# Miniprotein binders against q96jn8r1131to1294, part 170

Target 1, 164 residues: q96jn8r1131to1294
Amino acid sequence: TLEFLENHGKNILLSNGNRTATRVASYNQGIVVINQPLVPQLLVQVRIDFLNRQWTSSLVLGVITCAPERLNFPASACALKRAAWLLRGRGVFHNGLKICEKFGPNLDTCPEGTILGLRLDSSGGLHLHVNGVDQGVAVPDVPQPCHALVDLYGQCEQVTIVNP
Short names: E, the ipSAE of ESMFold2; O, the ipSAE of OpenDDE; V2, 0.75 times the mean of E and O plus 0.25 times the DockQ between their complexes.

## First folded at step 15 (miniprotein)

Design yk9 (at its last read DockQ between E and O 0.95; V2 from the best seeds 0.90)
Fold by OpenDDE base, fold request of step 17:
Structure yk9 (fold): chain B 164 residues (1-164), chain A 82 residues (1-82)
Amino acid sequence: as target 1 above (164 residues)
Amino acid sequence: SPEEIIEEIRKLIDEAIYLAMKGDKTKAVELLQKALDLVNKLGDTEFQKAVDDALKAIDKGDPWYAELILDWALEIAEEKSE
């Protein structure tokens, strides 16, 4: 079953069988990783449960290709400068560098209840899904194995893994 | 020492980003200006440019991108001081 790993950011509290992540302090230290690696045709989805409007910005989605169980998480995903592909706002980042300026909808403006998904296709392309709609390939060739990552950053205070 | 100055810069940056994330853009800019003064003391023109770019990002309402820029700058500065 899909769940968040116990190795997570310092401000995260896991609940609901580790399927729900809540950031309980500040705006950062909120990185979580999903236990099962992404394999072709597996759709991994999370729902935005709560937004805290006292902060700016919102969640970051992405994948990492390093071993997540041993990863020392930085306070923010922006500090992941190796083995990382990130989706933030409308931008795509690889190892701390912006590689795409405009992709899909703006993740900073997704309301509560939005369901965001990640899926690898048979060619290694990473797809973003929004409320069940495939937004296209965000990253054309992702090394495998890789794990889905969510940074509960800024306004994004709680997410839950949901089934397709 | 350069290491001590970098640590002080880090503290200012952390607080600035926090305030920017809270929506206090004015105070965030003030703190980054203090950080810039310390960067100038180091004589690091690359770091100076990073702070300027971060200030622009905050002005545009994007503190996350400012944080990214400044994290790179701190990493590079620390490597130079070693």
Scores: ipSAE 0.893, ipTM 0.947, lowest interface PAE 0.5, mean pLDDT 96
Fold by ESMFold2, fold request of step 17:
Structure yk9 (fold): chain B 164 residues (1-164), chain A 82 residues (1-82)
Amino acid sequence: as target 1 above (164 residues)
Amino acid sequence: SPEEIIEEIRKLIDEAIYLAMKGDKTKAVELLQKALDLVNKLGDTEFQKAVDDALKAIDKGDPWYAELILDWALEIAEEKSE
């Protein structure tokens, strides 16, 4: 089954059989990674469980192609300068560089209860799903293997892996 | 030394982003202006532009992007010093 890896950001507490991640301090140090690599038939979904409006900005979604089990994660996903593709707000970022200004909805506006999904298509394209609706290809050709990543950043303090 | 100045800049930036994340733009701007004073002592015009761009991002309510800009600037400045 899908779980968050035990290797995660320093402010993360895992619960619910490692399917729930909670950021327990500050606004950062909240990177978590899904234990199984993404494959074309796998839809990884997380539900936003808790937002703390004290903070500005919200979660980041993405993928990494480095082996995640022993990786030293930075404090924030914006510092991932290699092997990373990120969705934040409406932007798409590759290795710390914005490659698309406007893709999908603004993730900073997603309320508690929103279900966000990532999957690869048969061509290696990375798709975002929002509440079950495919938003199209965010990144056209992601190398495999890759792992889904969530940065519980800013307002986002808790997410749970949910089944499609 | 340049390394000590860069480390002080990094601490000011980290604190500024924290304050911007909490919605305290005024204090965040104050700290980034202190960081800019130190960047000016380095004579690093690319870093100066990065701080100006980060200030604009904070003004727009986008501290994540400000953090991204400044993380790049710190990495580049650290590479120049070594």
Scores: ipSAE 0.868, ipTM 0.934, lowest interface PAE 0.6, mean pLDDT 94
ESMFold2, look of step 15: ipSAE 0.857; ipTM 0.927
ESMFold2 (binder alone), look of step 15: mean pLDDT 84; pTM 0.808
OpenDDE base, look of step 15: ipSAE 0.891; ipTM 0.946
ESMFold2, look of step 16: ipSAE 0.857; ipTM 0.929
ESMFold2 (binder alone), look of step 16: mean pLDDT 84; pTM 0.807
OpenDDE base, look of step 16: ipSAE 0.890; ipTM 0.945
ESMFold2, fold request of step 17: ipSAE 0.854, 0.857; ipTM 0.928, 0.927
ESMFold2 (binder alone), fold request of step 17: mean pLDDT 84, 84, 84; pTM 0.815, 0.804, 0.814
OpenDDE base, fold request of step 17: ipSAE 0.892, 0.891; ipTM 0.946, 0.947
ESMFold2, last read: ipSAE 0.866, 0.857, 0.866; ipTM 0.934, 0.927, 0.933
ESMFold2 (binder alone), last read: mean pLDDT 84, 84, 84; pTM 0.816, 0.812, 0.816
OpenDDE base, last read: ipSAE 0.892, 0.892, 0.892; ipTM 0.947, 0.947, 0.946

## First folded at step 16 (miniprotein)

Design cf1 (at its last look DockQ between E and O 0.01; V2 from the best seeds 0.00; counts 0 for: pae O 10.7 > 1.5, placed apart)
Fold by OpenDDE base, look of step 16:
Structure cf1 (fold): chain B 164 residues (1-164), chain A 82 residues (1-82)
Amino acid sequence: as target 1 above (164 residues)
Amino acid sequence: SEEEKRIEELLEKIKELLEEAKRLAEEGDPEKAYELLFEAFRLIRELFEIARKLGNEELLKLARELIYEAYEILKEVEEKLK
């Protein structure tokens, strides 16, 4: 089953069989990684459970291609400088550099209940799904194996892994 | 309605859990308090889901208040678990 790894940001508490991540302090230190690497054509989804509107910005979603078990996570995903492809706001980032200005909906404005999904296609393209709708290829060729990463940042205080 | 009954049930249970967790945190059983809080979080999430389904803004507001209360208790519990 899909779960968040025990190696996570300092402000994260895991529950619900490690399928729910809650950031219980501040606005950052909320990175979590899903235990199993992405496999082609399998949709992995998380639901935004709680938003704290006292903060700005929201969750970051993406993948890492390094071993997650030994990572020393920075305070935020945007500080990852290697092996990281991230979706933030409407942008796509690689190792901290923006590689696409506008992609899909603005993650900073997704309401509670939004289900965000990641899927690798047969060509190694990383797709974003929003509430079951394929938004297209965010990253055309992602090295494998890779793990889905969620940064519970800013407004986003809780997410849960959900089945398609 | 069924939703209304469930809402009342959830609110009652959540409040009980939070009160008990707070007491246990203060009385030297933070581990048990920790467990109760996570159960509370689960129930609050359900409350959010119902509120969203019904478009009940008042209930959403209440659920938010409950989650913040839970966070405050959790901070205390975590300090005691160190």
Scores: ipSAE 0.000, ipTM 0.182, lowest interface PAE 10.7, mean pLDDT 89
Fold by ESMFold2, look of step 16:
Structure cf1 (fold): chain B 164 residues (1-164), chain A 82 residues (1-82)
Amino acid sequence: as target 1 above (164 residues)
Amino acid sequence: SEEEKRIEELLEKIKELLEEAKRLAEEGDPEKAYELLFEAFRLIRELFEIARKLGNEELLKLARELIYEAYEILKEVEEKLK
């Protein structure tokens, strides 16, 4: 039921019924968004399928609160300057500004096969899940509706939406 | 208790940081305001963690109000750093 939205970064190829996103060129232009907003009972999970260790940085996870169907995505998620909360490396960022130094694992070192999940709790807290384990609240209160985003940046060349 | 004392310390410090960040953003030092907001976000996050652990709904409501105030100040800072 969950799919990547057809509006995505220009270097993305969608496959597997739009459940798999592959970055087919360069190191950026790899933003994808899940086609449904987050709600308390929805756990969005993606598996890291392929990494290219040529690059130093890896994927970014997060949410945006503006409607994604017609957004002009920047080259990378870190350039989103409005309505965005992102997990990058070990940090949490809001509109390009770091708001938490360390949360959860270092995304730059997550290996192939890692399953990363995003969930919104009833209080508006954004939770990160890693291999089925809730890491707690990364962002305490995100406005709704919000939409799950993955940036296949740098090392990350393919992710697939998986069921919980 | 120890937790109650920590909550009081957090609330006091968060209020001070947000007031100073707002003042600095208005007076044309948005980079310093951002530094204070960074610390404020860290402390508000700690407040949410304590409130969640205790199941304290009233504290969650207070923390939510503080994070919204911090977001409003951040919007001012973001506009001036553009």
Scores: ipSAE 0.008, ipTM 0.298, lowest interface PAE 9.7, mean pLDDT 85
ESMFold2 (binder alone), look of step 16: mean pLDDT 84; pTM 0.823

Design cf2 (at its last look DockQ between E and O 0.02; V2 from the best seeds 0.00; counts 0 for: pae O 10.1 > 1.5, placed apart)
Fold by OpenDDE base, look of step 16:
Structure cf2 (fold): chain B 164 residues (1-164), chain A 82 residues (1-82)
Amino acid sequence: as target 1 above (164 residues)
Amino acid sequence: SEEEKRIEELLEKIKELLEEAKRLAEEGDPEKAKELLFEAFRLIRELFEIARKLGNEELLKLARELIYEAYEILKEVEEKLK
């Protein structure tokens, strides 16, 4: 089953069989990685459980192509400078550099209850799903294997892995 | 309209699933309850899609409420599965 790895950000508390991640302090140090690499055509989804509006910005969603078990996580996903493709706000980032200005809905404004999904297609394209709706290809060719990453940043204080 | 009919159908089925899941959780079949909840989640996502298509903010709110209700039941189920 899909779970968050025990190797996570310092402010993360895992629960519900490691399927729920809660950031219990501050606004950062909230990176988590899903244990299994993405399998083509299979949808991986997380639900935004709780938002704390005292902070700005929200979760970052994406993938990493390095081994996650021994990764030393920075305070935020934005500081990942290698092997990282991230969705932040409406932008797509590769190793900290914006490669797309406007893609899909603004992740910073997704309300509680929103279900966000990642799916690799048969061509290696990474798709974003929002509440079951395919938003299109965020990254056209992602190296494999890759692991889904969630940064519980800013407003986002809790997410749960949910079945498609 | 077709969308309106589907909305009513989905709402009815979702409510049934949530109620049954709650009962099953209480009656000692949390695994089955969990299955029903995940089905409910799928149907709620369809509501989101319809709501988005129609620009129906009220339906979006309702879908969110249903998500939270399902999640609360899921928490109970997960506790029983420990």
Scores: ipSAE 0.006, ipTM 0.191, lowest interface PAE 10.1, mean pLDDT 90
Fold by ESMFold2, look of step 16:
Structure cf2 (fold): chain B 164 residues (1-164), chain A 82 residues (1-82)
Amino acid sequence: as target 1 above (164 residues)
Amino acid sequence: SEEEKRIEELLEKIKELLEEAKRLAEEGDPEKAKELLFEAFRLIRELFEIARKLGNEELLKLARELIYEAYEILKEVEEKLK
């Protein structure tokens, strides 16, 4: 069973056997990472459990390619300037720079209950899945190993790891 | 214990898969090498899961070493497939 790693943003409380992450304060400091690297062709999924519509933006989803166990996370994933590929809104970002303007659905508008998934294909392409549906290749050649990351930012206050 | 027996079984199978994949990559069958590497990745994921359940930091370190070894072989395989 996959779990969130104990090294996480300081406003995160882990529960449910470390399968659920809740941001318990503020709008940021909510970065969590899955406790093992992505395994090619195997899907990793989280469900959006709770949103607070007070905020206008929502979670960030992506991967980092450095080891996360002892990494000092910034307040927000968008401040990661090294070894990161992130999906935010409809954009794809590499190390803080937008590299694709529109990919997949707008993550800022995903409702509670949405299941978001990440999968590496055999060529190192990173796929986004939404409610079980493959949205295509967001990043064509991610260095491996890489680690799935969720930033419970703004609207997003809780996510839970679910099995596909 | 049954868990310790499973860990040993996983380690032996992963080692076999990585050695054979490396041989195939060097000897000109990179497609088959890639298939073996993906099986190895699946077994390494199971090893990670067991190691984290047990809180075994040394086994986590070993599993990380194995996944990096698999990626080095995959790099060689992908170069041959270009």
Scores: ipSAE 0.008, ipTM 0.257, lowest interface PAE 10.0, mean pLDDT 84
ESMFold2 (binder alone), look of step 16: mean pLDDT 85; pTM 0.835

Design ctl_k3 (at its last look DockQ between E and O 0.04; V2 from the best seeds 0.00; counts 0 for: pae E 15.2 > 1.5, placed apart)
Fold by OpenDDE base, look of step 16:
Structure ctl_k3 (fold): chain B 164 residues (1-164), chain A 96 residues (1-96)
Amino acid sequence: as target 1 above (164 residues)
Amino acid sequence: DEKERKIEEIIYRAFELSDEGELEEALELIVEAIRLAVENKDEELLVSAISIIANIAQQLGDPELLEKVLELAEEAYERTDDPEIKSLIEYLEKDK
């Protein structure tokens, strides 16, 4: 079963069988990683449960290719400088550098209830899904194994893993 | 606490600006946050602000500022005994 790992950001509280992550303080320290690595054609999805409009930015989605169990998480996914491909706002980032200016919807403006998904295709392309709709390939070739990462940042205070 | 919320908001804005590359403006804000955190005796927010200003200083490549940050971090560590601050101190000293 899909769950968030116990190794997570300092401000995260896990609940609901570790399928729900809640950031209980501040605006950062909210990184969580899903336990099972992404495999081709498996769609992993999270639902935005609660947003706090006090902040400007919102959640970051992506994957990491390093071992998540022993990773020392920075305060924000933006500070990941290795083995990381991230979707932030409308941009795609690799190890902290923007590699695409516009991709999919603006994650900073996704409302509560939005279901965001990640899926690897057979060629290693990472796809973003929004409410079940494939938005296309965000990253053309992601090394495997990789784990889905969610940074509950800024507005985003709670997400839950949901089934397709 | 209203003061705490205000400080936290400033810290957040400083971080966002720094991430956007607006380093000078970020620096101005984070300095203000530090001042307010000290004034309000908020150790947690002080630690957060120090981490951010260190990052800004590194990006600016300003050795004088880095030295000031190091001093600030050392003073903060003496009061808080925060392991994050200790790690930062060690990192900054190593980076000299």
Scores: ipSAE 0.085, ipTM 0.530, lowest interface PAE 2.8, mean pLDDT 91
Fold by ESMFold2, look of step 16:
Structure ctl_k3 (fold): chain B 164 residues (1-164), chain A 96 residues (1-96)
Amino acid sequence: as target 1 above (164 residues)
Amino acid sequence: DEKERKIEEIIYRAFELSDEGELEEALELIVEAIRLAVENKDEELLVSAISIIANIAQQLGDPELLEKVLELAEEAYERTDDPEIKSLIEYLEKDK
């Protein structure tokens, strides 16, 4: 059963059996992590429930390879400078450095109702899914174990874990 | 590199102090990290440090510090063109 960990950003409230995360203040401190590591058979999906278009940037997706239960999360995922691979806007970032300019859709423009998914392939490649459609490999050869991370940043105020 | 690693350690320490409620110590460290990130031309670490100092300043509630943080964020945006900093600037300006 996939849930968000109780260890999360300070502005997050968990609900719906820890399957829904809501950012209740500010624009940041909204990092959440999925409670099970990614494996090739596991597709982790979240639906964008609420957006506030007042902001220009939106959610960040990615993975971390350090143990998440006691990790001290920064205000935003972009401040994770170790063991992190992130998708932001159209870019792919590793430990805060952009490693790909354009991959998949622009996350800053995804509307409410969009279902975003993360999956590892058997080679450790990280795949992005959008509304069920595989967008290809965003990051080759991610070390395992790793956990999916969502940063409810800027526009993104609520996401819910959904089944494939 | 070694300078980048040092800056990262300062930033994480400042975040830990802020999380523990030691805001004045966190502020001193994060100001140092910003200076080092600018000098080392480390744009990603600069973005991280600006986010942290903004949060510290909001918790302290000092309008003079918030004004300085806005100036720092504007300078960082000129250097980085980073959308997180743009969002921060919009947030800070609305709070005023």
Scores: ipSAE 0.000, ipTM 0.155, lowest interface PAE 15.2, mean pLDDT 82
ESMFold2 (binder alone), look of step 16: mean pLDDT 78; pTM 0.735

Design ctl_k4 (at its last look DockQ between E and O 0.08; V2 from the best seeds 0.00; counts 0 for: pae E 12.0 > 1.5, placed apart)
Fold by OpenDDE base, look of step 16:
Structure ctl_k4 (fold): chain B 164 residues (1-164), chain A 96 residues (1-96)
Amino acid sequence: as target 1 above (164 residues)
Amino acid sequence: DEKERKIEEIIYRASELSDEGELEEALELIVEAIRLAVENKDEELLVWAIYIIANIAQQLGDPELLEKVLELAEEAYERTDDPSIKWLIESLEKDK
């Protein structure tokens, strides 16, 4: 069963069997990690449940290759400088540096109800899915095991893990 | 491994300092970490350190330093064949 780990950002409240994450304070400290590592052909998806439009940025989506249970989360995923591959806006980031300028849709403008998915292919490529549509390989040859990470940042105040 | 732990701690500290805006001090530490990683032949920590110094260099806006980072990355790629380094090289070259 896919759920968010109890080790999460300090402004997160988990509910719905730890499948729903809500940021209940401020605009940051909202990082959550999904319990099971990504394996080839497993599609992990989260739905954007609620957006607070007073902010300009939105959620960050990606993977980490370190042990998530013992991770000390920074205030935002942008501060993850090790073992991290992140999708922010239209950019792809690795260890804090942008490695791709434009990929897929702009995550900062995805509306409520959008379902975002991550999937590893047989070659280790990390795919982004948007509402079930494969947007292509965001990061090739991602180390395994890796865990899906969601940063409920800025506008994004609630997400829920959903089945494919 | 004690040496590995030491290098990791230096890299973490450099990263923290850079986040705090202490870029010059961060730079000094990360350079030391790179030296130690090379000496210890630790490819994983070297790659990580290269990303940190690249981040610092970008924040400093120092073209000469960025060029040196690029050279360092290229040398590291030749030795490690790490795709992450390749991505960094491509990114740095694109920013020129």
Scores: ipSAE 0.523, ipTM 0.811, lowest interface PAE 0.9, mean pLDDT 93
Fold by ESMFold2, look of step 16:
Order: structure tokens, then C-alpha cells, then sequence
Structure ctl_k4 (fold): chain B 164 residues (1-164), chain A 96 residues (1-96)
């Protein structure tokens, strides 16, 4: 069963059998990681449950290749300088550097109820799904094992893991 | 760790403003963040701040600013020995 790892950002409260993550303070310290690495046939999906529109930026999605169980997470995923590929806004970032200006929808505009998914294809390409629709390859050839990450940043105050 | 958290917050806000297209405001914040990271000897935040100011400079397209950012990146590389800054320097040099 997919759950968020017990090792998470300091402002996160896990509930619903560790399938729901809520940021209970501030705008950051909201990193969560899925408890299994991405493998072929695994689609990890989260639903945006609650947004606070006073913030301009919203959640970050991505993967890391470091073992997540004992990592000291930074306050924000964008501070990950190693082994990280992130989707933020419309950009794709590798280790803090923007490598693509436009990919998929603008994550900062996704409304409550949006279901966002991550999976690897057979070539190691990282795909984003939005409401069940494959957006294509965001990152070619991601090293494995890699681990799905969500940063409940800014607008995003709650997400829940959902099954396809 | 309060100083580190404050510096990190400034860097993230600068990045947020840059993504919104508020480049001048973002530049003001990231310059302050770089100063603070140097004073606090926070090498990880300095590296991140250098990436952010480089992205801002690329979007502004100001060649004088890009040259100043290259100087900052070289200084940061000397302070941190972080290979990610070497990659950034090479990327900035290709865009010249």
C-alpha cells in the first residue's frame, strides 16, 4: 500500500493511514516522499485536497535518487542540490537548475481536486499525469531507484494518495 | 538555525518572484540573500542563491549583469569547492 514516509518535512502532519499529508504551519517545511521507489507499472497519484490561494506558488513534484528514510530534508524541495529532478510551476529542474522552461500545465494554477501522477516508462523516462492524462516525458532516463516526492509548498496545504 | 531559515526563505521568495516575472524585485532579494549567506558562511544556501541570481540574469538578458554573476559564481566556487557551481559557470560561459 502506498503511503507517505514517516520521514517528512517538519510542518507535515500525516493522517488517513499515512495517505494524507497536511502542512499545518507556515508556507514551507512540507516535503513528503512516497514509501516505495518508482518501478515499472507503478503510478503514484496524489489529489490536491486544499489550497490557500493567498500564496502565489504551489506544490512541487519530482523524484530523488537518494535513500529518503534518513535524509535531512531542506525547508523546500527547490533547495535540493543533488540527485533531484523537480517539476515546479511550468519548469523542470535538475539539482536546482531549470532545464526546461515549459513542460505540462502550470502547477501553480492547478485547482483543488486535481490528481497529479508520476510514473517511470520502460526507458526510465519520468512522466507526469494530470487528471489521468499523460503529459509526456518530463525527464528522460532518470536513474533508478528513484523516489516520488511532493513538497506541499505555498498554496498547497493538503494532498492525499489516491489509486488509479 | 534561525539565520539559516531566514536566508532560505529569502532565496525561495526571490525564486518565486523570478518565476512570476518580477525580476527586479527578485534581484534585490537574491543579492541580499547572497550577502547574508556569505556572512553566515552557509555554503549550501550560497550555492542555491548563485543559481537563482544566474537564472534571473539570464531572463533579464543584461550582459553586464551576467558578467557580474559570473564573478560571483567564481568567488562562490572558491569558497565552497562545489562542483555544481563549476557546471553553472560552464553554462554561463556557453551563453556568452
Amino acid sequence: as target 1 above (164 residues)
Amino acid sequence: DEKERKIEEIIYRASELSDEGELEEALELIVEAIRLAVENKDEELLVWAIYIIANIAQQLGDPELLEKVLELAEEAYERTDDPSIKWLIESLEKDK
Scores: ipSAE 0.006, ipTM 0.211, lowest interface PAE 12.0, mean pLDDT 83
ESMFold2 (binder alone), look of step 16: mean pLDDT 80; pTM 0.772

Design ctl_t3 (at its last look DockQ between E and O 0.37; V2 from the best seeds 0.00; counts 0 for: pae E 8.3 > 1.5)
Fold by ESMFold2, look of step 16:
Order: structure tokens, then sequence, then C-alpha cells
Structure ctl_t3 (fold): chain B 164 residues (1-164), chain A 98 residues (1-98)
């Protein structure tokens, strides 16, 4: 059963059997992590439930390659300078370094109801899915084990884990 | 700062070339980024550059290239002890055995 870990950003409230994460304050402190590591053919999907368009930036999606259970999360995922591969806006980032300027849709403009997915392929490539459509390889070779991460940043106030 | 930003720009440019299918040109740029990261003692950028060149080398599949990149990764591991590089080394070694 996929759930968000109890170790999360301080502005997050978990509900719905830890399958729904809500940011209840401010614009940051909203990092959540999926409880199972990614393995080949496991598709982790979240639905964007609520957005506040007052902010210009929105959620960050990606993976961390270090143990998440006792990690001290920074205020925002973009401050992760180690063991992190992230999708933000249209960019792909490794440890804060942009390694791709335009990949997939702009996450800052995804509407409510969008379903975002992450999976590893057999070669360790990280794939983004958008509403069930594979966008290709965002990151060519992710160290394992890794866990899916969502930062409910800015616009994004609630996401829910959904089945494929 | 100036040298750090140059290394970042080189890596970004290299990955643009990868997405265009220009793998050999991308590899040349990442080798330069590695040299500059070592010179500047930039551990974080070195780890990133090694991870990326290892992936490119595996995609090209040339045994001679794989051996050279493995040597670079091993030297970078001695400098950084970063587990992401250790992972890259293991993947390069497996590719050479096949």
Amino acid sequence: as target 1 above (164 residues)
Amino acid sequence: DEKEEKIKEIILRAMELVRKGELEEALELIVEAIRLAVENKDKELLVTAISLIASIARRLGDPELLEKVLELAEEAYELTEDPDIKYSIARLERALEE
C-alpha cells in the first residue's frame, strides 16, 4: 500500500489513510515522501487536488536516494543539495543543478485534476507520466534505492496518491 | 563563483546535446566539466558530471570508452567517496562484463 511517510514537512497534514497530503500554512515546508522505494514497473501517481493561483510557482516532483525516515527536510525541495533528482517547472535538477531546461509539461501550470506519475525503467531511468502518458526519461540513471518525493510548494495545497 | 557557474553551464549544454542525439560532442563537454570541477575542488559538480558521463558511456556501449570512463569514475570516487559514484562504477563494470 502506497502512503506518504509520517516524516514530512512541518506544514503538511496527512489524511485519508496517509494517502492525502495538505499544506495547511504558508507556501513551503511541504515536502512529502512515498513510503515504498521505487522498483521497476512500480508506477507512483499523485493527483493535484487543490491549487492556490495566488502563487506563481507550484509543486516539485522527484526522487531522493537517501533514507527518508529520519531525514531533516529543508523548507523547500530545491534546497536539497545531495541525493536528489527533481522536476520543477519544466526543468530537471540534480542536487540543485539544472541538467535539463525543458522536459515535459510546465508543472507550474498543471491544473487541478492532473495526475502525475513516476516510475523507474529497467535501466534505472526515471520516467514522468502525465495523465497516464509517459513523457520519456527525465533522469537517465537514478541510484537505488530511491523514494518518490512531492513538495507541495506555492500553488499546490493538496495532492492524493491514486492507483494507475 | 565564476568557475562554478561555467561548470554548470557546460553540463547544461552537454545535456542539451544528449537530447539532440549528439552523444560524442556531449561527452567531450562533460569531460571538460570534470576537469574543471576537479581543478576547482567542486565535489558536488564532480559527482553530477561523473553520474552523467557514466550514463552516456553506457548508452554508447563502446568497451574502450567504458574502460576510460570507469577510470575517471574511480578517481572521482577517491576524491569524493560519494555513493552515487560508487553506483555508477558498479553499472560501468557490469556493462564491461556484457
Scores: ipSAE 0.012, ipTM 0.550, lowest interface PAE 8.3, mean pLDDT 88
Fold by OpenDDE base, look of step 16:
Structure ctl_t3 (fold): chain B 164 residues (1-164), chain A 98 residues (1-98)
Amino acid sequence: as target 1 above (164 residues)
Amino acid sequence: DEKEEKIKEIILRAMELVRKGELEEALELIVEAIRLAVENKDKELLVTAISLIASIARRLGDPELLEKVLELAEEAYELTEDPDIKYSIARLERALEE
């Protein structure tokens, strides 16, 4: 069963069998990691449950290639400088460096109810899915094992792991 | 940095071509990105470009290409010591064994 790990950002509370993450304070400290590493060809999805329009930015989605169980999370995913491939806004980031300016839909403007997915293909490419639609390869060759990461940042205050 | 932006643009275009299945064209672009990254001593973008070319090479499956890309990856690893490149090297080696 897919769940968020107990090791998470300080402002996160888990519920619903650890399938729902809620940021209960401030705008940051909201990183969560899914317990199982990505399995090739299997889609992992989270739904944006609640947005607080007080803020401008929104969630960050991606993967980490280090062991997540004891990872010391920074206040935001933007501060990850190693072992991180992230999608923020329309950009793709590798270890904190923006490598693509415009990849897919703007994550900062995805409404509540949007389902975001990650899928590792047979060649090691990481695909972004939006509401079930494959947006293409965001990362060409992801080291494995890797874990899906969600940063409940800014507007995004709650997400839930959902089945495809 | 204008050069950095140019490299990023090439990588972006190459990735788009990969998504479209136009691997040969993507290959040509990413080779240029690698050259520019080395020239500009941009280690971060070099890592990204090597990851992409490794992916392209594996998908194309041409042994000679795989050997060449493996060599490039090894050289890049010497420059960066980045574990992502090391991973790409391992994948390329496995591809050559198949």
Scores: ipSAE 0.353, ipTM 0.719, lowest interface PAE 1.3, mean pLDDT 93
ESMFold2 (binder alone), look of step 16: mean pLDDT 83; pTM 0.796

